# VH-VL binders against a6uvu3, part 17

Target 1, 145 residues: a6uvu3
Amino acid sequence: MDKRITLIGSKIAKTGNEFIYCGVLEECSECRFKKICHDGLIVGKRYRIVSVRSAKHPCIAYGDGVKVIEVEPSNNFTILIESKKALEGLTLSHSDIQCNNILCKYYNLCHSEGMPEKYKIMELHEKIKCPKGNSLIKATVSTIN
Short names: E, the ipSAE of ESMFold2; O, the ipSAE of OpenDDE; V2, 0.75 times the mean of E and O plus 0.25 times the DockQ between their complexes.

## First folded at step 6 (VH-VL)

Design m5 (framework fv_felzartamab; at its last look DockQ between E and O 0.46; V2 from the best seeds 0.00; counts 0 for: pae E 5.1 > 2)
Fold by ESMFold2-Fast, scan of step 6:
Formats: structure tokens, C-alpha cells, sequence
Structure m5 (fold): chain C 145 residues (1-145), chain A 123 residues (1-123), chain B 107 residues (1-107)
């Protein structure tokens, strides 16, 4: 993913700091900065701050203000994919595994939110023991759109 | 008015399992990260686990990684903590806590807390 | 990863100013939060983002944070302020860190 611009609390706004984007607060619905703060960020994705602008801007979430920052992904997504689809370098379309076991320790890797339509498999890791009997493997994937 | 009500606490043997629930009301549950914070008898507060509003991102204290699983059901406004391989040091009151922070996945602070549910791990 | 150190206890007479410290490496570079906990009750947020008060928290509560130390100040301390107080911050990990807590006694 290319570099993106967002805003973050002034004490967090330091080059080298990382954060996982967690989504929009209800209070942001009326915010003038909502679009620049939130557009283009993927919930659950880790970002690294590459640069910080000096000016502070008002923010309902941060009483001491926010600064404009430039970010880029600090790492790729880690997800579970069907072993039959698992080939390093392969680009594939995201398809969710059908499962309602929300107490499974792998649930969030099977149901990763914010996944783009297509991604590239960068690295394959260990196969996991699925309680539902699915043949799944952990993979690091990179967004391509 | 924001309310968080924990349940599922009780007595369990070392190595056993227990599932905690937290019923939330008075706010748009799916928009906010949720957390579990525990407190051993006579001790201080210890953050245990957090989950993003959609449920796609989960975070754990090193002391519980691999043993505890946090999850949520936004259709039921309910937060869960599945606790496996329980140890005596897991004995604590477990609080459900609402995060206010949108930016940092570490969940910086808690504006509302439930009353807590006691988990006792003993033979 | 930061460790937050609080004095285990602080005692003040009614009407006096109580000061509770929270120390950590470069803590002034982070946001600090303070919680009040009375026996048998859940914690209550009393200060957020170093110095801000939530609605409903008395004006006698204030906070500061610089260098390595954050301070919760209670001016004109009242008997009902007797409680355990915890500071909290985030760090470079994905963890939330609490101080060990301070028992405030009003005698």
C-alpha cells in the first residue's frame, strides 16, 4: 500500500510510531476532518508514521489536538486461507470461510475485516488445526488495490 | 445511559476453562473497542485483552496470549472472553471496559466499566 | 515497555491538597489517565489525556504530566475522595499499562 495521509493525537504523532486503525468513533460523524482522518484506512491494518506536520488541529477525540501524519503499512495482513489455494506469489480474490464459531482462537484470522477485493500471497506459514475440520494455512498477504 | 453487565464468573480448577460475557447497552456497541481488565484480590488493575469495534482486530497481554480468546457478537451487543488453561494467578475480578480511543490498537483508556465478575481458580 | 510507579499510599487531612504521582520513562511524551476506585466498586475515570475532567467529576480534581512524572492533584480533599487511584498509559507495544495504585487516606 502506498503512503496515506491521516490525523492522529499530537502525542502519538511521532515518526516511527505504529498503530492499528480501529475505525470511526460515533463523535466523528459531524467532524470536518472525518474524510481525511478515515478515508483509505483499513480497519485492523497496522500503519507506521513516516512523517509528521507541525500544525495542530482541533479534535473531539483529542483535547490537545491532532497533527497531520503520513503513514504506510508497517507489515502485511496475516490471514487463514484454504490450503488448496495456498501458493506463494499467487494473487487471489478474498472469500470468507463459512463459520459461526466466534469463540475460536482463529476466528479473526478467518474473518479478517477490511480485506481488499484482491491480495497477493507473500509467505506461507503453519497449517492450523481447525475445530470445524477445514484445511487451513496461515499466510502473510499483501494488498494490491 | 451506558451499562456493561458481566457474567460467567465462578470457581474453576487449574487447567480448566471458563467463558465470561458482557452485555452492553446505551451506546452503539459496534462502533467502540471493548476490553477486559482484571484485578486480583487486594491487587491493582491489569489489562487483559481488547477487541476492535468490528471484531477484526484482537489484542492480548503477554500473560494470557495463547490461553484466552476475546470475541464479540455485535448483533447481541455482547463481549466474550474464553479462558482456557486457567492458572491460580488468573484469580481476579474481571471487568468489561469500554474504550473511547479510535486510533491506537492498544486501547488507551476506558470511559465506562462494568461491575465485574469474580473468577476463582483453585483446587 | 514502560512501567508506571505510584507511591503505595498518601495521607492528607480534610481540606488539604493531595498529590499522587505516577512515574515512568519519558511519561510526559504519552497521554496519562487516572481512575478512582472505592472498595467493592468498579473504577471511575477521573482524568483523561493528562489534565481533562470527564463530565461529573468535581473541579477539585486536576492533572499534569511532564518529563517522567504525571501528577493527580485533589485540592480541598474531602472524605469521599478516600479511594485507590490508578494511573494508566499506553506504550510502544499493543498493551495498556496501569500503575500499581495509590491508597488515599483522608484523616
Amino acid sequence: as target 1 above (145 residues)
Amino acid sequence: QVQLVESGGGLVQPGGSLRLSCAASGFTFSRYAMNWVRQAPGKGLEWVSGISGSGGSTYYADSVKGRFTISRDNSKNTLYLQMNSLRAEDTAVYYCAKDRDVWYGSYRYFDYWGQGTLVTVSS
Amino acid sequence: DIELTQPPSVSVAPGQTARISCSGDKLGDKYVYWYQQKPGQAPVLVIYQDSKRPSGIPERFSGSNSGNTATLTISGTQAEDEADYYCQAWDSSTAVVFGGGTKLTVL
Scores: ipSAE 0.410, ipTM 0.680, lowest interface PAE 2.1, mean pLDDT 82
Fold by ESMFold2, look of step 7:
Structure m5 (fold): chain C 145 residues (1-145), chain A 123 residues (1-123), chain B 107 residues (1-107)
Amino acid sequence: as target 1 above (145 residues)
Amino acid sequence: QVQLVESGGGLVQPGGSLRLSCAASGFTFSRYAMNWVRQAPGKGLEWVSGISGSGGSTYYADSVKGRFTISRDNSKNTLYLQMNSLRAEDTAVYYCAKDRDVWYGSYRYFDYWGQGTLVTVSS
Amino acid sequence: DIELTQPPSVSVAPGQTARISCSGDKLGDKYVYWYQQKPGQAPVLVIYQDSKRPSGIPERFSGSNSGNTATLTISGTQAEDEADYYCQAWDSSTAVVFGGGTKLTVL
């Protein structure tokens, strides 16, 4: 139900490929296909190609044209969560880990922008050694409403 | 008027650490993936690391994985590269580069480059 | 993983056509990008997605990509075109690969 039709460069239109949608290019602002290409896609969100239609169409942004694809959100993220809250299958409300060390190699796993309010823990991985001393575990999570 | 300005380069001994910064202006910084590309003296270009516009996805060349950390602060329009366990082979000019490919944050090409900052790793 | 091979140098006379090749296994299945780098300067994108020119790049620059080979073509080559040229492609969803570079000399 979450599937969406869009267009992508013909050479990368393959089932199973993923992409992060980065928004509308200036060249696309007046394109008559702008709605089909961009409506319903969220900037920064990861999508997976689930089907590809064979017809190729010209496109100002792609030199070898584009193909119509069906995409679905790729809902899995890797993040760090507090070890004491970590149980597979548990649904948690997102809360930021209190850390301002932007040079930490784990910073992006602690501060993933675009995370929804709630998520479900799909799989737990290794604990990490946090330089600040937090007890954190790496987890694959899935977004929910 | 896109502008990228790198800083933080210098001379460091092997095994040392160095932090690079790239100040960005003239575009909506958080919308675009950013990259570090390096060039050893007299040599070709080598991609080092990339980060998505939100910062949620990071990528590293195998030669730097585990030693370098890319990050960004979208409130300050600044890209960072923390470089640890430096080796002589890391000696290069490091360029900050803006990604353009809208439909694939993971499929990189670089429409704007900074002028670079030199890192020299020598005993 | 893809490796991009370029000739180390190409020489052309002024006004003639220069062709710089970039070879890789099934490279025609990927988008190829070309950068010009003049001595002491940062690289500049001159061709994107095989054959497209960014705004401000002269019409004498063109590109193609099929099979295992992408080609940057400069027609009516001028002395100012003397530079190093790099091809670039992506390798899987996570890696960016550059060719080794080609020094273009305009004699």
Scores: ipSAE 0.165, ipTM 0.671, lowest interface PAE 5.1, mean pLDDT 82
Fold by OpenDDE, look of step 7:
Structure m5 (fold): chain C 145 residues (1-145), chain A 123 residues (1-123), chain B 107 residues (1-107)
Amino acid sequence: as target 1 above (145 residues)
Amino acid sequence: QVQLVESGGGLVQPGGSLRLSCAASGFTFSRYAMNWVRQAPGKGLEWVSGISGSGGSTYYADSVKGRFTISRDNSKNTLYLQMNSLRAEDTAVYYCAKDRDVWYGSYRYFDYWGQGTLVTVSS
Amino acid sequence: DIELTQPPSVSVAPGQTARISCSGDKLGDKYVYWYQQKPGQAPVLVIYQDSKRPSGIPERFSGSNSGNTATLTISGTQAEDEADYYCQAWDSSTAVVFGGGTKLTVL
């Protein structure tokens, strides 16, 4: 739950907003704010904005400039896990459920972006009727580190 | 230089299926979300589907949900669109569009487009 | 669901300033993007993040966004600017949304 300082477009700089960090843009290479924007973030990880400062700074990537924000890695995720692994309080290594049915309404829950490598099952929800017959259960999970 | 080349378009009967491909080059393919945008003859642009860089997240317009499947093979730098149960209203030029920035923000847009491939659904 | 409304057509004489509007509820709170499409060609990004120009786009192209309206402005319009222009935004509920497009005619 380490807070990090970064910058983000002023219009989306709102407490509670989330984003997946996708890395340094080419136009950022010579930016004086490159370090503060990028060094503290991990590509592919989902972050939540926890605070926003009012000052605006110019940015080549954002038309309306950027604001300083404090972010934390998103700590809660809703995913589907195998029923046999479903135990509240249990720590698991994340692994997407292997399924190629992209049209499934649960696909994104089976293949969630920005997931930590390890998580703790915090709450179990309803069982999901998998069209392929997999025994799955919806769970709220939290990042461990 | 970024290049996107669509293929797979053609004539198909209603209820038929077609698979489009988009070959990408000139950028790290897996880093960027990819999208399909279509344009019916003489009409405007309509977003069809999007897929995250890893392929773990997919999104669809309501008009194609349950019928179209977006996928990607990052080892081949290729984006796909499987179109099933095609309808006349699916007739359009289908563009492959590269996402410029991160997801989950109000800043999703497309910095590069392919030249498109025509899909015609007609009996 | 967010909806973007554009005028179907705009006409300008060469050298005049063309303004194409894109209206939507609280659109000023979102980033708006503009694409140019010439006949038989793919769309080309001409404005991103409300007012930024990609490399290669002439300086006569500019954008603004406030309130409920985003505007694409082409100063000193040239014959080559004749095209369809589409505004675009993103919404968490509807994903990517395009305006209906505006045909710009240079008289």
Scores: ipSAE 0.021, ipTM 0.680, lowest interface PAE 5.0, mean pLDDT 89
ESMFold2 (binder alone), look of step 7: mean pLDDT 90; pTM 0.926

Design m50 (framework fv_felzartamab)
Fold by ESMFold2-Fast, scan of step 6:
Structure m50 (fold): chain C 145 residues (1-145), chain A 123 residues (1-123), chain B 107 residues (1-107)
Amino acid sequence: as target 1 above (145 residues)
Amino acid sequence: QVQLVESGGGLVQPGGSLRLSCAASGFTFSRYAMNWVRQAPGKGLEWVSGITGSGGTTYYADSVKGRFTISRDNSKNTLYLQMNSLRAEDTAVYYCAKDRDYFWGSYRYFDYWGQGTLVTVSS
Amino acid sequence: DIELTQPPSVSVAPGQTARISCSGDKLGDKYVYWYQQKPGQAPVLVIYQDSKRPSGIPERFSGSNSGNTATLTISGTQAEDEADYYCQAWDSSTAVVFGGGTKLTVL
């Protein structure tokens, strides 16, 4: 079971929508829904809405109200991995590529947010020519556990 | 007080490159999504690109995909826009714009804007 | 791909109510935002989430959004309200999109 319950603005509470959790607002300190809304969510992690409940609830952040949603972590990610380590079905431990070129087109795929410590390679895509000379390939990976 | 200061604009020839910077202060920079919005002389606003607080996800308008790259350095509180293969239609004031504080990462709206930096693409 | 349509200009006398529309397919199902821009200046957020006003924005500014049309309303319009006004929307399927802008003339 990987489903979590939280609340989100009524007009964005739609099955299939994804969001990155950014943390608690100061105004949430006295909110009766604070625990249900925020507990167990990881700042910077991407979630996908899998179901939406119809009732609206009051929220200081959303004047038209919030709806209860069930979310799951977005388990599949697209990242860059070293070609030598790239084999579909292989489980790898995450190791960030040491690179300071923040203006590189591929920087965000090399330094993905919310990446789990271990992941399984689901599908290999095209090879990337790295400006730093690393031999990299684009891959769809899935979280483990 | 939130402040956003753009720099790096100037005159470039068609096909050239330019890098814009936006120095941010007065808020926890790494928490908020950041955006570039441009405005051609006498024209309306056009969203160009956005990046999440961590830098892990980027978004681009179709008009700039493959030519522009948005990035950020959270240790320096700075947002960047690398502009390659510049065209006359890229001539505009480029604004750095901050997203509002929310539970969720978003490209919902821009609560603070910088003063803008002018990019002119001309021979 | 949503397109937001605004009238190019609206004219009002001082003290009159100005109404600026922003139209798009099923726009009432999205959150709409409004920005004020004066010549040579950066835009300023005046309405967020259809109808909410940021701290420091005068009470004469209000917004609504229903069906296909969002409206920015400025009651008792003052000379300093003369500016260009832009609506904006975003959702998971649509890039950030601005309306074409409306020039409000107070004379």
Scores: ipSAE 0.367, ipTM 0.696, lowest interface PAE 2.5, mean pLDDT 82

Design m51 (framework fv_felzartamab)
Fold by ESMFold2-Fast, scan of step 6:
Structure m51 (fold): chain C 145 residues (1-145), chain A 123 residues (1-123), chain B 107 residues (1-107)
Amino acid sequence: as target 1 above (145 residues)
Amino acid sequence: QVQLVESGGGLVQPGGSLRLSCAASGFTFSRYAMSWVRQAPGKGLEWVSAISGSGGSTYYADSVKGRFTISRDNSKNTLYLQMNSLRAEDTAVYYCAKDRDYFWGSYRYFDYWGQGTLVTVSS
Amino acid sequence: DIELTQPPSVSVAPGQTARISCSGDKLGDKYVYWYQQKPGQAPVLVIYQDSKRPSGIPERFSGSNSGNTATLTISGTQAEDEADYYCQAWDSSTAVVFGGGTKLTVL
């Protein structure tokens, strides 16, 4: 597992939170923490916070300061699933919602292309209001072999 | 001063295609991520897509994945949005927006916006 | 992504304080941004990172964010403050989420 030490805003420095690394700020060129914050991170890659240190450090990007965190890569993504199948930690086989309402704002989330045959439910979010009356809930899922 | 000028909007029928452009000036274009944000008539703001300063990373709202492609030409200070398989619900004013340059996605917000270009999808 | 709820409209008399709320699950754990939009115009950033003002934004604009609710406060509201106001958050995903917008009427 490729674990890295970095820094992130104090408010959002919580174990379990995930972020996409987006690159270095121009203002960071003068920062003494630049190497700790940025070295070894890949732009566009998703990381999950696995530990948080308590001390705060000043940062031009975060007015409330930053905390040292340890991150690891994440393979998570978001889909809609039937509420009756929605149980955190459950491994499911992919099954499309039977709906052809292409004008629905949730259509692409219900009919996710490129979905692997099996995935694990990592986290359940809010229920959505389906125009056709299906009981659907937003979920973060992780790919498996 | 920072200026963003959109162009390429117009009337198109469902299933059609359209390409939007955004000409940027007043900042070092290649150093900043850029976004497209849309607003349907009488409705609120909806983020559509973003591209990193180098163009190496792209991000899309679920509603447009597989249909829209964001790109940029840093030598021309121009941002593009290629829109394919257009639907009636894509009808909106499309704004070019400058992302605050950031290192984590949780930091993204828009400090400057263009005036927008209208895209109407109807038959 | 988080869903942000704003009241559709708020009315205030000139010189009075306007308060516009933005609610979402665990919103106080995220950074919130506010945009002002006048008819026919592009949005303008008025508050970033919960409570910070960009240069050029009047001091009467302030923000707060705690628990499930962020609030945009306009003290001594002026006629030119009449506009639509949108909150925005970036949670831990790549998607940007906007609130539905609040129409501020200065009577």
Scores: ipSAE 0.351, ipTM 0.664, lowest interface PAE 2.5, mean pLDDT 82

Design m52 (framework fv_felzartamab)
Fold by ESMFold2-Fast, scan of step 6:
Structure m52 (fold): chain C 145 residues (1-145), chain A 123 residues (1-123), chain B 107 residues (1-107)
Amino acid sequence: as target 1 above (145 residues)
Amino acid sequence: QVQLVESGGGLVQPGGSLRLSCAASGFTFSRYAMNWVRQAPGKGLEWVSYISGSGGSTYYADSVKGRFTISRDNSKNTLYLQMNSLRAEDTAVYYCAKDRDYFWGSYRYFDYWGQGTLVTVSS
Amino acid sequence: DIELTQPPSVSVAPGQTARISCSGDKLGDKYVYWYQQKPGQAPVLVIYQDSKRPSGIPERFSGSNSGNTATLTISGTQAEDEADYYCQAWDSSTAVVFGGGTKLTVL
């Protein structure tokens, strides 16, 4: 695959995590590592972390340091869906789970930014214990037109 | 330079309606989630509502669910909050706040806030 | 879930160092953000990712985060720094959480 190497904040450097590249931070203006951190990344594009190296490195842009990661462009999303609709290979229309519990640890998986109108369920993962009692399962989905 | 300018606040009677607007400039508006955060006189910050960059996802605090509607017009770089069935407890300065999200669904914070618009619900 | 605890008030004399704490379970494993709010004004981000200053924020503002406590430090405190200060934390498993706020008085 066409993998890129970059550096990202150590607290968010986990395989499977996705992020939207936001461009060079103002704090990076004096950094000698600016090119290696930002080379080949496109502002506004979503990337998935496919590998994380354990060592932490000092970084002016991240207080707790950064880790080397490998990324690739992502057209896949990890979301929570109702268990009764969860069949691998099924195509679903996007419908947000109606919940305003912003303090829930699953909030971001229930309220995914950038979901397309339709998606296909690629893989089912674990069921989660929803604080509001909804029957939800974690799934990897792929975009379709 | 990023700017957020709220408008539409005012005095309204209990049970009344009001629509707030937030005019955004200096960034690609459609790319960022937006929030409404309110502050009652002399109190702390309380999150009210969220809308994703596309407008496809909207979420509300329990205290306003079913009464308030958040929306956005990306062609006009404008965020809205439609407030219905207003109560005295809704009296607050309402702030428009921009997300700064480097990682999808994590480590989110508000890098810019508007000046706020005062909503007073009183008979 | 995490609850963020701040002292309700802190007082310092002009030129002295002010320290405002924000405490939460395992907070040092999370990024912390600080907002300044002056009377009648909008909140302003003064520290992000524990210790970083946005452009335009004076060097006298600094932050740290270790163990269960994050600290906002204002060195050589000036009268204009009198404000309410709010901490915020977020991690990959929780949503946005604000502290209750600290009123800094410069007398």
Scores: ipSAE 0.068, ipTM 0.528, lowest interface PAE 4.0, mean pLDDT 79

Design m53 (framework fv_felzartamab)
Fold by ESMFold2-Fast, scan of step 6:
Structure m53 (fold): chain C 145 residues (1-145), chain A 123 residues (1-123), chain B 107 residues (1-107)
Amino acid sequence: as target 1 above (145 residues)
Amino acid sequence: QVQLVESGGGLVQPGGSLRLSCAASGFTFSRYYMNWVRQAPGKGLEWVSGISGSGGSTYYADSVKGRFTISRDNSKNTLYLQMNSLRAEDTAVYYCAKDRDYFWGSYRYFDYWGQGTLVTVSS
Amino acid sequence: DIELTQPPSVSVAPGQTARISCSGDKLGDKYVYWYQQKPGQAPVLVIYQDSKRPSGIPERFSGSNSGNTATLTISGTQAEDEADYYCQAWDSSTAVVFGGGTKLTVL
């Protein structure tokens, strides 16, 4: 549904493969492919390759070169949820935890990028103790649809 | 030159806790995924946990999920591993390992390793 | 997730070629990495992306990867090459998997 064009290592550029996007490298600042490689991708989000173009292009990150690929978002995310709502198999509506502490090491997990409005809890992980007093647990969630 | 120095290992009883630290220097710490890899005495390498440059994404091996927490303080160039509910099976040398430069995936391979810190879980 | 199988040990005479295998289902479709570990020391990356050598790694080290098997080859093996060798791969999920390790003995 939400398809995007990007580039990935030639050997692993195969339909059906999934990867987590990790962000822009410093060395990409002068790369002519920077926009096509990186624009519209969300750090920490999983993507699935749906098509691959045959031509190889040079890349500092991949010694064997990169290929143009089309990706779509994969379903799974890791987020923090309130412990009282944490039950495997439960479907929740996404709501950000009310917190303005942008310096907190957990801020990005509490205020996740690109989360759909509804998701299902697939797996529960460790609890964390919030400086603001919220009881939070880390969870792997799947988008529904 | 890249340097990674682990600390915090020691002897702990089953059910106890330890916090490991890794002091990093020689590279822009906040730009790289960082990892913990362990090795039990006489055994092979086992990846334990990884964390994104910003600290916003964390990943764990199934054997440690729910017990270990990876974190980092980019202002101090330091990586941490909080280990709770320790078991005899967690006895190992724990290595801090730097991920290589790339924009897809965080666990592909490790270009630099620390010297390791020994964690012994014994009653 | 992929399982990587290595022989537990390989022996070679000085000056001869050592070959260490790493096998896994469709491993040739993945990038493979090799680490050398000497007693009491941290691992050192010796081959990345199947066949590439990091700066400072002797030219006698080479790698290949096709089908279900990746191979680390050490030509003209020297006494200082005696070590444990680990292969590593990752799949499309970015999970890290190590082989069980191979002890190379140079006698």
Scores: ipSAE 0.327, ipTM 0.656, lowest interface PAE 2.5, mean pLDDT 82

